# Designs tried in a protein design chat: miniprotein binders against p81326. Part 105

Target 1, 226 residues: p81326
Amino acid sequence: MLHFGGFIMEINHISKILEKEREEYIRNKVEEYLKQGFSKDDAVNKANQSWRTYIGHRIQDVIYNLLKKFLKDSGLKVTTDKALNNRNLPEELDKVKRLIAINYGEYLFLPDADVIVYKVENNDIKIIAIISVKNSFRERRFETTYWKLKLKESPVTSHIKVFLATPDKDNEISYKCPNGKPKKMRIILEYELDGIYFLKEDFEETEKAKHFGKIVEDIIEISKKL
Short names: E, the ipSAE of ESMFold2; O, the ipSAE of OpenDDE; V2, 0.75 times the mean of E and O plus 0.25 times the DockQ between their complexes.

## First folded at step 13 (miniprotein)

Design W37 (at its last look DockQ between E and O 0.01; V2 from the best seeds 0.00; counts 0 for: pae E 15.6 > 1.5, placed apart)
Fold by ESMFold2, look of step 13:
Structure W37 (fold): chain B 226 residues (1-226), chain A 83 residues (1-83)
Amino acid sequence: as target 1 above (226 residues)
Amino acid sequence: SEEEKKIEELLLKAIKLLFEALELAEKGDYEEAIKKLEEAVKLLEEALKIAKELGNEELIKKVEEMLKDVKELIEEIKEKLEE
C-alpha cells in the first residue's frame, strides 16, 4: 500500500495518452467514412462510436494488467469477459463463467463484465468482484446498475461486488450536485453500485466514489471477508 | 398454479425486452430502447396485478423491484436523448 504512488502515476500517464490519441483517431476515421460515401454528420457519428469502442478496450486492457500485477501476491486471480467467451475454456474459467451467469428463464446470459476478480480455495472458486469499465456514459450508461441488481437476486451471486471504473473525462458523473443541480446518473450509480473508481483526480470523493488507486486494497479487504 | 405460470411467462417476456433494450441503448438506438422498456413495464404491471390477487408477498416484492428498475432505466435513457 506504501507504493501505490506509482499506480497513480500510471493512471495519469494513460490519461495523457488517451488525449493525444483521440483527436488523431477521430480525424482519420471521419476521413475514412467520408471516402465511403457517408455524409459529414454520419461520418462524425460513426467515428465517435468507433473511438468509444476502441478506447474502452484500451482502458480495459490497462486495468486488467494493473489488477493482475497488484493482486497476484494476495492469491487473487483476474480474468475478462473476452477470455470467458473462448470456445475451449479450462475447467477453472468455465466455473468462473457459470458462477457469474444470469438466468433469463429460457436463456442464460453472461453479464457484460469487463474484468472479473476471483480466488481459488481448495478447488472451489469464489467470485469477488466484477469491474465494469466505462470510458463514457453515452452508449452504455445504464448497464452496470442493471447487472448489480440481477446479481443481488440470487444467494449465489449476491456477494459479488460490482465496481465501475471510469476516466469520466466529460464530467458526466464526477460530482453529485454541481452548481446545486443533482446529477441523477452519479446519484443512482453511487447508490446502486458497490463502488465507483475514477481514473482522474478531479471528482467528488465519497465512501463509494474513490480514486482508482484505492481499488486494490478494497478488493483485497473484501476477499478476506469471503 | 395457472396464475403463477402466467406471471412467469410475463416476467420472462419482460426480461427479454429489457435485455433487448440494453443492447439497443448500447448501439445508440435510444428511442427504440425506450419502446421496448415501456412494453416491459406493461407486462410487469400485469404480473404485479396477478401477484397481488394471489397474495404472494415475495413475488409482489420481486415484481415491484423490477418495475422500479425498468422505470428508472427509461428515465435515464430519456435524459440521454435530450443531450
Scores: ipSAE 0.000, ipTM 0.159, lowest interface PAE 15.6, mean pLDDT 78
Fold by OpenDDE base, look of step 13:
Order: sequence, then structure tokens, then C-alpha cells
Structure W37 (fold): chain B 226 residues (1-226), chain A 83 residues (1-83)
Amino acid sequence: as target 1 above (226 residues)
Amino acid sequence: SEEEKKIEELLLKAIKLLFEALELAEKGDYEEAIKKLEEAVKLLEEALKIAKELGNEELIKKVEEMLKDVKELIEEIKEKLEE
């Protein structure tokens, strides 16, 4: 069992590492958009938007790869919603897709599921957890909560744990009551979700709010109870 | 201190290489993953040297743990190459 204990702690630096690429990325994108005929102001704005999307994907990819690696020895499997967005899925992934689908009457839709952890036992698939990865909370602040609540409404999906993983660079949810003022977002997310995992050290730890390094152990423990 | 900043820089570079290596390994590019990890080892060894020179026990322990993890990962990936 690769005790990546050291590296899990080092995930705290992911934001810093990725931010070092920002200046070059922005410069290149601005140049690209200028060549496309956008104004300087528009080019800068578009570049910044592109960066936010890019950095979000990069963090998600890192988390995905880490979880996939760390959970492999436990016999747990990891996929993503992106991998499920195909008409022709392998049987296993097709089952995974169906097992996380939310019923809207005539339609089934998938929750935002950046990372999906599941196990296969006796040819049956059990969904263990969905991890939503958020770099910032500027948009869709409570979307993860919405999906958790929707998943909870069905006996098919009610057991699925929903976790949020975030570096929370802007300290939007790192503390419950900084300076005696309640942070609505932190309180609600912690209340509604099964856990929040921080890719940083500077946060208020609670039973549900933990360092990302605990997520593997928590998932494994949950998997044993299913 | 300047030395501490250097250690931090080396660690950040090593961590970056680790993440890249994991991505490569996931894609089946094991050879390139190993190369990146070997480079990370070099960086970590340099960091360890500086940390020892500074007598910073906390940093020494941290870097040693990282080195252990990277080396274990290299061995794991090497085993996959042999399969």
C-alpha cells in the first residue's frame, strides 16, 4: 500500500503550483483572443474566464488521479461524469451512470460528479461517493448541495456520499464564524454535504470538514459499510 | 531565509513533477512518468541536503517522507512496465 502520506499533505501546494502558470497562460490566451479580433479588454476578460475553467479542470484531474491511485489497492474504482458522457459505454460504466442518475419524471439527469467512487461486488455495482471539486465558489455555490439533496430523495441513490473538495483559496468556506460572523456558505455546505475536504491547512476542522488527506480513509471506511 | 525559500522552490517543483507523473502513469506512459519521478527525487535530495545543513528537523522529516513516497511510486510503476 503506497502510503502517500507525505504527498497527500503536499496537495496543499496545488493552488500555488498551478497559479505559477497563470501569468503565462493569461498572456498566451490574451494574444490568442486578440488575434481572433477581440478588444484588449474582452481578450483579458476571456482569458481570465478561460483560466478559471482551466485551473478547475487541472485540480479535478489531480484529485481524480490521486484518488484512483490511492483507492486502487482497496479494490475501489474511480470514474468521472465526463467519462460517462458517451452513448457507447462499457457495461460497467453504463451501470454506474444509471446508478447515479436523478429522476425528473420523463427525464433522467446526472448530478455534477467530478469524481465517482464505486465498487464491484458479485457483478453488482455500488456507488460509494461522489466528489465535487471546486476551486472557487463564485459560481454555483450551492449546486453540490442541490445534487446531494436530489440524490437523497431516491432510495436508489440516497446512500451515496457527496463530498466537496476544495483548496478554498479565497477562504470562502474555511471558517464557520470568522470574527463572530457566520459564513452562510460554510455552514450550509457542511450541514447538507457528507463532508468537505480542504486542500489546505488553514481551515476550521470539524467532524465533516477535514483535510483532503483524510478522504481516502473515509471512503474506504464507507465502502466497508455498504 | 534564502535557504528555506530554495527548499520550498525545490519541493514545489518536485510536487509538480509528481502530479505530472501520476497523469502520465494513468495514461500508460510509464517511462515518462518514471523520468519525471527520478527528476523529482533529485530535487528532493537537494532539498534534503539544504534542510540538513540548516538543521531543520521538521523539513528533514518532511522531505524524507516525500522521498520515500516517490521512490515507492517509481518501484510500483516499474513493476507495471514489467507486466
Scores: ipSAE 0.512, ipTM 0.798, lowest interface PAE 1.1, mean pLDDT 91
ESMFold2 (binder alone), look of step 13: mean pLDDT 87; pTM 0.846

Design W38 (at its last look DockQ between E and O 0.61; V2 from the best seeds 0.00; counts 0 for: pae E 11.7 > 1.5)
Fold by ESMFold2, look of step 13:
Structure W38 (fold): chain B 226 residues (1-226), chain A 83 residues (1-83)
Amino acid sequence: as target 1 above (226 residues)
Amino acid sequence: SEEEKKIEELLLKAIKLLFEALELADKGDYEEAIKKLEEAVKLLEEALKIAKELGNEELIKKVEELLKDVKELIEEIKEKLEE
């Protein structure tokens, strides 16, 4: 079993590990796009976008596997957006999908829920938390906040905790008032979300902004109150 | 120092192998996952040797904890493979 102290060491290095992969990944992807007939500028843009998707997926996989491992003994289950988009969903996962879906008239949409934590009691499913994984805040910086607000609109989903997990390598939200100037994104995210969990050590810790190593304890505590 | 850089390199390689193994185990590729974890053990044992030569007690403890965790994970995955 992976010890939680070892988990913290892994998490603190994840950005460094993934950055070493980036140069080769981008080079290979540019080559692929050039072979497809894209201009060099378009190939580079597409390769960079591909990298952002790839790195987000890699971080999500790590988070999924670690939560699954460390929440197992507490009777909590973990799934992902990948699993919920499968056409042949097991009955349990189909219920999870329906319980987090948001109604837009005749349409039913899933929020951006990279990792979902839930429990099963007497064949009933209760969604505990949704974790959104963000590697960068260049685009969709407040999308997670929007989904939290939508979930709060219904008593059926208003209990669902919405967390943000991020390496925040570029320090976009690591500090509330760097150099005496309020960082709007950090302040809004911390206010609106149920928690921000950093995949690094260098950030301003608060009641809602913590190292990712604390997320398991927090989720277990929340699950006991439901 | 060069010794500290070597330990960091070994740890990063071992952690990368651990991530890859966790992904493989999630897909049910247990034999490949075990192979990567066993490689990680070798790297961690080398890192531990260097940490002991440096006398860095905190680093020794961290590497020993990770080594213990990886070995336990290997045994858990072997149990799943036997099923």
Scores: ipSAE 0.006, ipTM 0.332, lowest interface PAE 11.7, mean pLDDT 81
Fold by OpenDDE base, look of step 13:
Formats: sequence, C-alpha cells, structure tokens
Structure W38 (fold): chain B 226 residues (1-226), chain A 83 residues (1-83)
Amino acid sequence: as target 1 above (226 residues)
Amino acid sequence: SEEEKKIEELLLKAIKLLFEALELADKGDYEEAIKKLEEAVKLLEEALKIAKELGNEELIKKVEELLKDVKELIEEIKEKLEE
C-alpha cells in the first residue's frame, strides 16, 4: 500500500500553488480579449471569469488524479462527468452514466458529478460516491445539496454518497458558528451532504467535515458496505 | 526567515510537479511523469538540506516523508513503463 499519507496532506497547498499562476494567466487572457475587440474593463472581467473556471477545473483534475491513484489498489474506479459526456461510451462508462441519472419524467439528467467513484463486481457496477469540487461558493451554493436530495429520491441512486471537496479559501463554510453566528451554508451543507472534505487545515472538524486526507479511507469503507 | 521561505518555495514547486506528474501518468505519459518527479526529488533534497541546517525537525520530517512518497511513486511509474 503506497503510503501516500504525506502527499495527501500537501493538497493543502493547492490553492497557493494555483494562485501563483493567476497573475500571468490574467495578463495573458486580458491581452487575448483585447485582441478580440473587447474593452479593457470587459477584458479584465472576462479574464477573471475565465480564471475562476480554470482554477476550478485544475482543482478538480488534481482531486480526480489523487483519488484515482489512491483508490486503484482497492479495486475502485474513478471517472468524471466530463468523461461521460460522450455519445459513444464504453459499456462500463455507459452503465455508470445510467446509474447516476436522475429521472425528471420524460427526461433523464445527470447530477453535477465532478468525480465519480464506482466498483465493478461480477459485471455489475455499483456507484459508491460522487464528489463535487468547489473552489468557491459564489455561484450555485446549494447545487450539490440539490443533487444529493434528488439522488435520494430514487432507490436506484439513494445509496450514492455525495461529498463536497473544497479549499474554502474565503472561509465560507470552514466554521459552523464563528463568533457565535451560525454559518447557514456550512450547517446546511453538512446536514444534507454525506461529507465535506477540506483541502486545508484551518476548519472546524466534525463527523462529516474532515480533511481531504480522510476521503480515501471513507470511500473504501463505504465500498465495503455496498 | 529567509531560509524558511526558501524551503516553502521549494516545497510548493515540488508539490506542483507531483500533481503534474500524476496527471501525466494518468494519461500514460510515464516518461515525462518520471522527469517531473525526478525534478521534484531534487527540489525536496535541497529543501531537506536547508531544513537540516536550520534544525527544524518538523520540516525535516515533512520533507523526508514527501521524498519517500515521491521516490515510491517514481518506482511505481517505472514498473508501469516496463509493462
């Protein structure tokens, strides 16, 4: 068992690492948008928006790669919603896609599933967990909760654990009651989700709110009960 | 201290390389992944040297653990490259 214990802890630095790239990224994007004919103000705004999207994807990719690596020895598989956005999927991924789909009557839609953990046993696929990765909570604050609740409504998907992984750089959900004032978002997310995993050290730990380093063990344990 | 800042810088660079290496390995680019990891080892060894000079036991332990992990990852990827 590759003791990646030390390396997982270093995920705490992901935000700082990526932030170092921001200045150059913004500069390059501003230049790009100016060349496209946007005003300076528009170019800056678009660049900032692009950065938010970019950094979100980068964090997601890191989490994906870490989980894929650390769960491999346990026989668990990892995919992403992006990988499922194809008309021609391998049979295994097509099954995964169908097993996370939410019924809206005439339509099936997928939840936001940045990372999907599943196992294959006797040619049957069991979805273990969906991990939503959020860098910030500026938009769609409770979207993950919505998906959790929707997944809970079907016996096909009700067993799927939904986790949130976040660096929570702005301390929006790191503490439940800082200065005696309840943080609504933290309380609701912790209540509704199966777990919150922080890519940082400075947070209020609870049974459901843990450091990201615990997610591998938790997923493995869940997988054994399915 | 200046030395502590240097250690932090080296660690951040090494960790970045680790993340990139994992991505490369996932894509099957094992050779490039190994190169990045080898570079990370160099950075971590430098950090370790400074940490030892400072006598910071916590940093020494952290860097040593990370070095171990990186070296193990290199070996794992090398095994895959041979398959």
Scores: ipSAE 0.700, ipTM 0.877, lowest interface PAE 0.7, mean pLDDT 92
ESMFold2 (binder alone), look of step 13: mean pLDDT 87; pTM 0.845

Design W39 (at its last look DockQ between E and O 0.01; V2 from the best seeds 0.00; counts 0 for: pae E 13.8 > 1.5, placed apart)
Fold by ESMFold2, look of step 13:
Structure W39 (fold): chain B 226 residues (1-226), chain A 83 residues (1-83)
Amino acid sequence: as target 1 above (226 residues)
Amino acid sequence: SEEEKKIEELLLKAIKLLFEAIELAEKGDYEEAIKKLEEAVKLLEEALKIAKELGNEELIKKVEELLKDVKELIEEIKEKLEE
């Protein structure tokens, strides 16, 4: 079947692979928006916004499928925020949703948890990790750290590992001290989160900042301790 | 039910503003960050009023905690702007 080493090498390059589709996507979307009556400039702006949403969802889908495939034999299950917001929610997923929710009195809010890893033992569900997928850091750079802090406030959720997965194409967090100057965003994210996993090769690797291909082994190791 | 939906909307908008303000402060745009945080305070104060009208003690406590955190962040950013 598929060699694990080969799969890891391909997944580290997923954003680069998907970027090859960008020009075709933008061209098709611009034509679509022009047909809707938008000006050339508006059509281009809308197409670029559409691409950013599209590529983010594509990366999330790849991460979901990878984790589902390679964690299955370890007794670990994977779901997504989209699945948890489905109107026809199976009982198992309803329990997952409640176990990751942040409590604001009567109101429960889901953290920004694009992909959720959990296990089922003796009809009990244990959340292992949530992964936030960020295609870029143009807005909401520290949203993931906020959710980690909120999860730490309760003994019921304090064990949940919070990971960030990103291609970081623009090198916004790839290096701790680029040109000798501390990068505050990288420092804070690495300090507050349980791990940052890069979907590219060129970044400063640390104990918490790793190639994305390492995430499967890390999750399995964590699950054995819970 | 309409009051419950209103509180949820207010909280989500306030949290969104909080994250936007943190991003602005990271860029050094302290004045705009403070503006967004002050807007979040107003939304949280409105949410708190509705929560009190509903008599939801747990929600009141959580909104008050978030409101305190946002106000403290405003003061921290104001000090950075002075420095």
Scores: ipSAE 0.000, ipTM 0.218, lowest interface PAE 13.8, mean pLDDT 80
Fold by OpenDDE base, look of step 13:
Structure W39 (fold): chain B 226 residues (1-226), chain A 83 residues (1-83)
Amino acid sequence: as target 1 above (226 residues)
Amino acid sequence: SEEEKKIEELLLKAIKLLFEAIELAEKGDYEEAIKKLEEAVKLLEEALKIAKELGNEELIKKVEELLKDVKELIEEIKEKLEE
């Protein structure tokens, strides 16, 4: 039983907790943009956009810290794509960066990798999983799927599991066929990705669609097979 | 009920502190992490008291489990401070 297993279940509240900050955040940002000379309408729109970005980062940070903590005892390491966006990387992170890079002929590009889980064995790095964190699916709905498919194309990266973590506040992918109508996005994401982890309880559970509380165990299990 | 809303509010505050504490601990700020967790314990204890008064067994169980987790986390972080 994972130490603090009960706490992981409380991740369900993260959206509600963060949403409580929204009104104040929006108010402050609107004021800021008004001072910058934007119209009221523009200021509100910009503030809302800023909030979406902000909340996304906050959720990502929470997930990162949780995974870092809960995977540490298993000897697994966690980093982010942001940490890899440096010209001068420590050797370990430089290797991680290279091991997740996607080949486009003359160029190598990194997939969106909000969280990267890897292990170091005998001075060799093995990438275990990439976790994409999405608060909403308004933008880049299938970008994670794209990256999964690209990673699958190379024998260097084909083993890397790609997971999606989301609170899915708007129930865009929580159910496969609500009211008998297939949700294209849920079906495709579940089919193409290695797993979807929900930061909520109200969703249709399947073999690939699970509560976020299962992600640590799943990652540990995968790591043992690599 | 008003009491249930109060419990929810306390839980949300405590959980927020818990997330912040984990973040702080991962950054090596153990002292501040412990402070937040101690505050969370106080909030959870208050929530537990109200839940018991209401006789809500589900809430009691939930809060007790959270209290256990928070206390364990405090001990874990304290051990790291001693290293």
Scores: ipSAE 0.621, ipTM 0.847, lowest interface PAE 0.9, mean pLDDT 92
ESMFold2 (binder alone), look of step 13: mean pLDDT 87; pTM 0.844

Design W40 (at its last look DockQ between E and O 0.53; V2 from the best seeds 0.00; counts 0 for: pae E 12.1 > 1.5)
Fold by ESMFold2, look of step 13:
Structure W40 (fold): chain B 226 residues (1-226), chain A 83 residues (1-83)
Amino acid sequence: as target 1 above (226 residues)
Amino acid sequence: SEEEKKIEELLLKAIKLLFEAFELAEKGDYEEAIKKLEEAVKLLEEALKIAKELGNEELIKKVEELLKDVKELIEEIKEKLEE
């Protein structure tokens, strides 16, 4: 099989790689929207919105595919919130969906989990980890922390590890005390979550804040305890 | 240095091709995925040549590991194509 560490070490440049694509992507998308009949001003605005959605999904897809590829030989399975929102679910995925659902009285809701790692033992499903993928923290800064707290409230879900994976392109959580001032967002995320995995080289590494290349080893070790 | 910057540029181009190949393989476009990976191999071999000229053992190891991974992926996809 592929050497996981070698390829994952290069993924630390994914934000840099994707940002180099921005200019070409915007130019092509503006041309596409102009052909659809939008004004130049509207085409530019729609292209920028399209880029933000595209880059977020691009990073999520890469993470999903890498985890699926590198965890399968360890007997671990990977799915996504997109797959779980399919109304024609296989029994296995229906069980996964039920095992991560949050009870709000009369209603059951799924956390906004991007990638879910689980295993199947004796026809039982054990959820190992939920990975939230955040490209930017400008609007949804503590959403992942909220879901971890909700999962802790039930004995059925309290074992589930909640990880954050991010390139952190704006350096919002890369350091605890940049320039001597505490970064509340980094400190709170690190305290509340089970781990933060950075898709870049330049960040303050701690016991919980690690290079993304460590995530496969960590997930496998956690699965052995369950 | 200028040589180290060139190696970085080659590595970035190669990893971009790897991501493109993963997308193509996921869609079942195995022949095009192989073409992207073969292009990545050429870039990595060029990067390795420069790294060896510099005598940078860390870069040599990094590029050799990635080259091995890409070549193994090519063979894996070729097997799927032949099925």
Scores: ipSAE 0.006, ipTM 0.290, lowest interface PAE 12.1, mean pLDDT 80
Fold by OpenDDE base, look of step 13:
Structure W40 (fold): chain B 226 residues (1-226), chain A 83 residues (1-83)
Amino acid sequence: as target 1 above (226 residues)
Amino acid sequence: SEEEKKIEELLLKAIKLLFEAFELAEKGDYEEAIKKLEEAVKLLEEALKIAKELGNEELIKKVEELLKDVKELIEEIKEKLEE
């Protein structure tokens, strides 16, 4: 049993905890935008958009911190695409950045990589996994799949596991065939990605669709095979 | 029941503090992290008391496991402070 296993299971409450802050956050942002000269309707819309961005970052930060903590004893390291978005990187992070880059001919671009898990062995860096964190699937529904497919096209990156972590609050991908109707997004994401990890209890579990509490063990196991 | 709602409220508050403590610890703010965790322990102990009074074995087990984790985390962070 993973150290702090009980705590990892409590990640199910993250959405509820953060949603409690929504009303106050929205109120404050609306006031801010009104002071900036926006109409009431525009202020509300902007506040809601700001909240979606904010909550997404908060969930990402929680996941990052948890993975950083729980993978540390295994010797695994974690970073983010944001940390890599710098001209002056330490050598280690510069190598990480190069090892996840996707070739577009004259240009190299990074995939969306909210969390990057890697190990350092004999001064060599091996990228283990990329975790995409999505609070909702309103936008960029298959973006993670796109990046997985692009990473698969290169022998340099083809080994990198791509995982999706989500609370799936709106139950967009929690079940494959609710009421006998196939959920296209769940089926495609599960097929194309290496795993989907839910920050909730109410979902259809499969070999690839698991509770977030299993992600640490899965990553450690993958790291041993690299 | 009202008591179950109270337990849930206490758990949510404690879990929030846990997440905040993790963030603080990762930033090196160990003292503040410990303070939050100690507060979480108090909340969880209260929740445990209510759960025992209700005889809800599932909740008792859940809260006990959380308490264990929080206490272990406190000790881990304390060790880092002494380093």
Scores: ipSAE 0.501, ipTM 0.790, lowest interface PAE 1.2, mean pLDDT 91
ESMFold2 (binder alone), look of step 13: mean pLDDT 86; pTM 0.830

Design W41 (at its last look DockQ between E and O 0.67; V2 from the best seeds 0.00; counts 0 for: pae E 5.8 > 1.5)
Fold by ESMFold2, look of step 13:
Structure W41 (fold): chain B 226 residues (1-226), chain A 83 residues (1-83)
Amino acid sequence: as target 1 above (226 residues)
Amino acid sequence: SEEEKKIEELLLKVIKLLFEALELAEKGDYEEAIKKLEEAVKLLEEALKIAKELGNEELIKKVEELLKDVKELIEEIKEKLEE
């Protein structure tokens, strides 16, 4: 089997690795937007927005692939909200989708879950955890807590663990009381969520706020109790 | 120093290759994934040589652990290719 520590310990560098692509990406994207007729200022703003979306998706893809790889030997399966939005779902994924959907009267919506971990036992599917992946906390500060609260409203989804995985690039939630002042976002996220997993070295570690490298063991232990 | 900066540069290239290989293997592109990992092994062997010249025990251990993991991943993907 693969040695988990050697491989996964380098994920704390994922933001630094991807950031080396930023200058070329922005330059190419500005040129693309200028060709579409945008002003220089609009093209730069759009390129920066495009970069933030791109790097966020790249980090999510890395996390998805690592979790899928390292949870497989424990009988755990991993999927994404994008995969669940396909109209022609195989039966297994259709069941996963139904097990996490939230009812709003005539409408069913999936929580904003980037990565979903589940298991299949005795022809039954059990959802273990939903992991939200965020590079920074721009305008979606508490979206993950909203979905946790909605999942708690039903006895059939209340067991689902909701985790946040983040490099916290802008250092918004790394410490509970920076300079002696409570950081509302960190305190509320830690209180409401089942865990925060940092893809960086410098943060205040607590029972719920841990290095990302711990997430695999935590998910495996949770799955044994279900 | 220049040697320490070279090792850091090599390790960042290795990590990028590892992530690319995992993506390729997920898509079923096993031959290309193996090619990326074999390139990563060469870079790691270069990094290990420099780390040993420096006598940096922590860095040597880090590179050796990563080299072992990459070689194990190569063998895992080769097993899937043969199926």
Scores: ipSAE 0.118, ipTM 0.571, lowest interface PAE 5.8, mean pLDDT 84
Fold by OpenDDE base, look of step 13:
Structure W41 (fold): chain B 226 residues (1-226), chain A 83 residues (1-83)
Amino acid sequence: as target 1 above (226 residues)
Amino acid sequence: SEEEKKIEELLLKVIKLLFEALELAEKGDYEEAIKKLEEAVKLLEEALKIAKELGNEELIKKVEELLKDVKELIEEIKEKLEE
């Protein structure tokens, strides 16, 4: 049983916890935008957009902190693309950045990598996994898949596992064939990605689609094979 | 039942505190992290009491597991505070 396994399982409540803050957040943001001279309708729309961004970041932060904590004892390290977005990086992070970069000829770009798990062994860095955190799939539905495919194209990055973590509050990808109708997005994401981890219990479990509570064990297992 | 709803409410508060504690610990604010976790322990103990009164073995097990996790986390953070 994973250390703090009970706590990890309770991550199901993250969406509910954060949603309780929504009303107050929206109210405050609407007031802010009204003071800036926006119309009521514009203020509401902007506030809602701000909330989506905010809640997305909060979920990412929670997942980051959890993974950092629970992977630490295994000797694994965790960082983020945001931390890598600096000109002056420590040597270790600079190496991490280079090892996840995607080649576009004259340019190198980083994939969306909300969380990056890596290990340092014999002074070499090995990237283990990239975790994309999505609260909703309203925008950029297949962006994570794109990055997975791009990473797979290079022998430098082809070994990197790409996982999606999501509460999937709107049940966009929780089931493969609800009511006998295939959910294209679930099927494609599950096929192309190395795993989907749900921050909820109400989903169709498969070999690749698991509860978030399994992610730590899975990452540790992968790390042992590298 | 009303008691089950109360347990759920307590657990939600606990989980919130745990997330906050982890964030605080990550920032090096160990003392405040411990305070939140101690509050979480109190809430879990209350939840456990209610669960036992209900005779709900599943909830009892769940709460006991969380209580164990939180106590272990407190000890871990205390060790960090002493370093």
Scores: ipSAE 0.414, ipTM 0.750, lowest interface PAE 1.6, mean pLDDT 90
ESMFold2 (binder alone), look of step 13: mean pLDDT 86; pTM 0.840

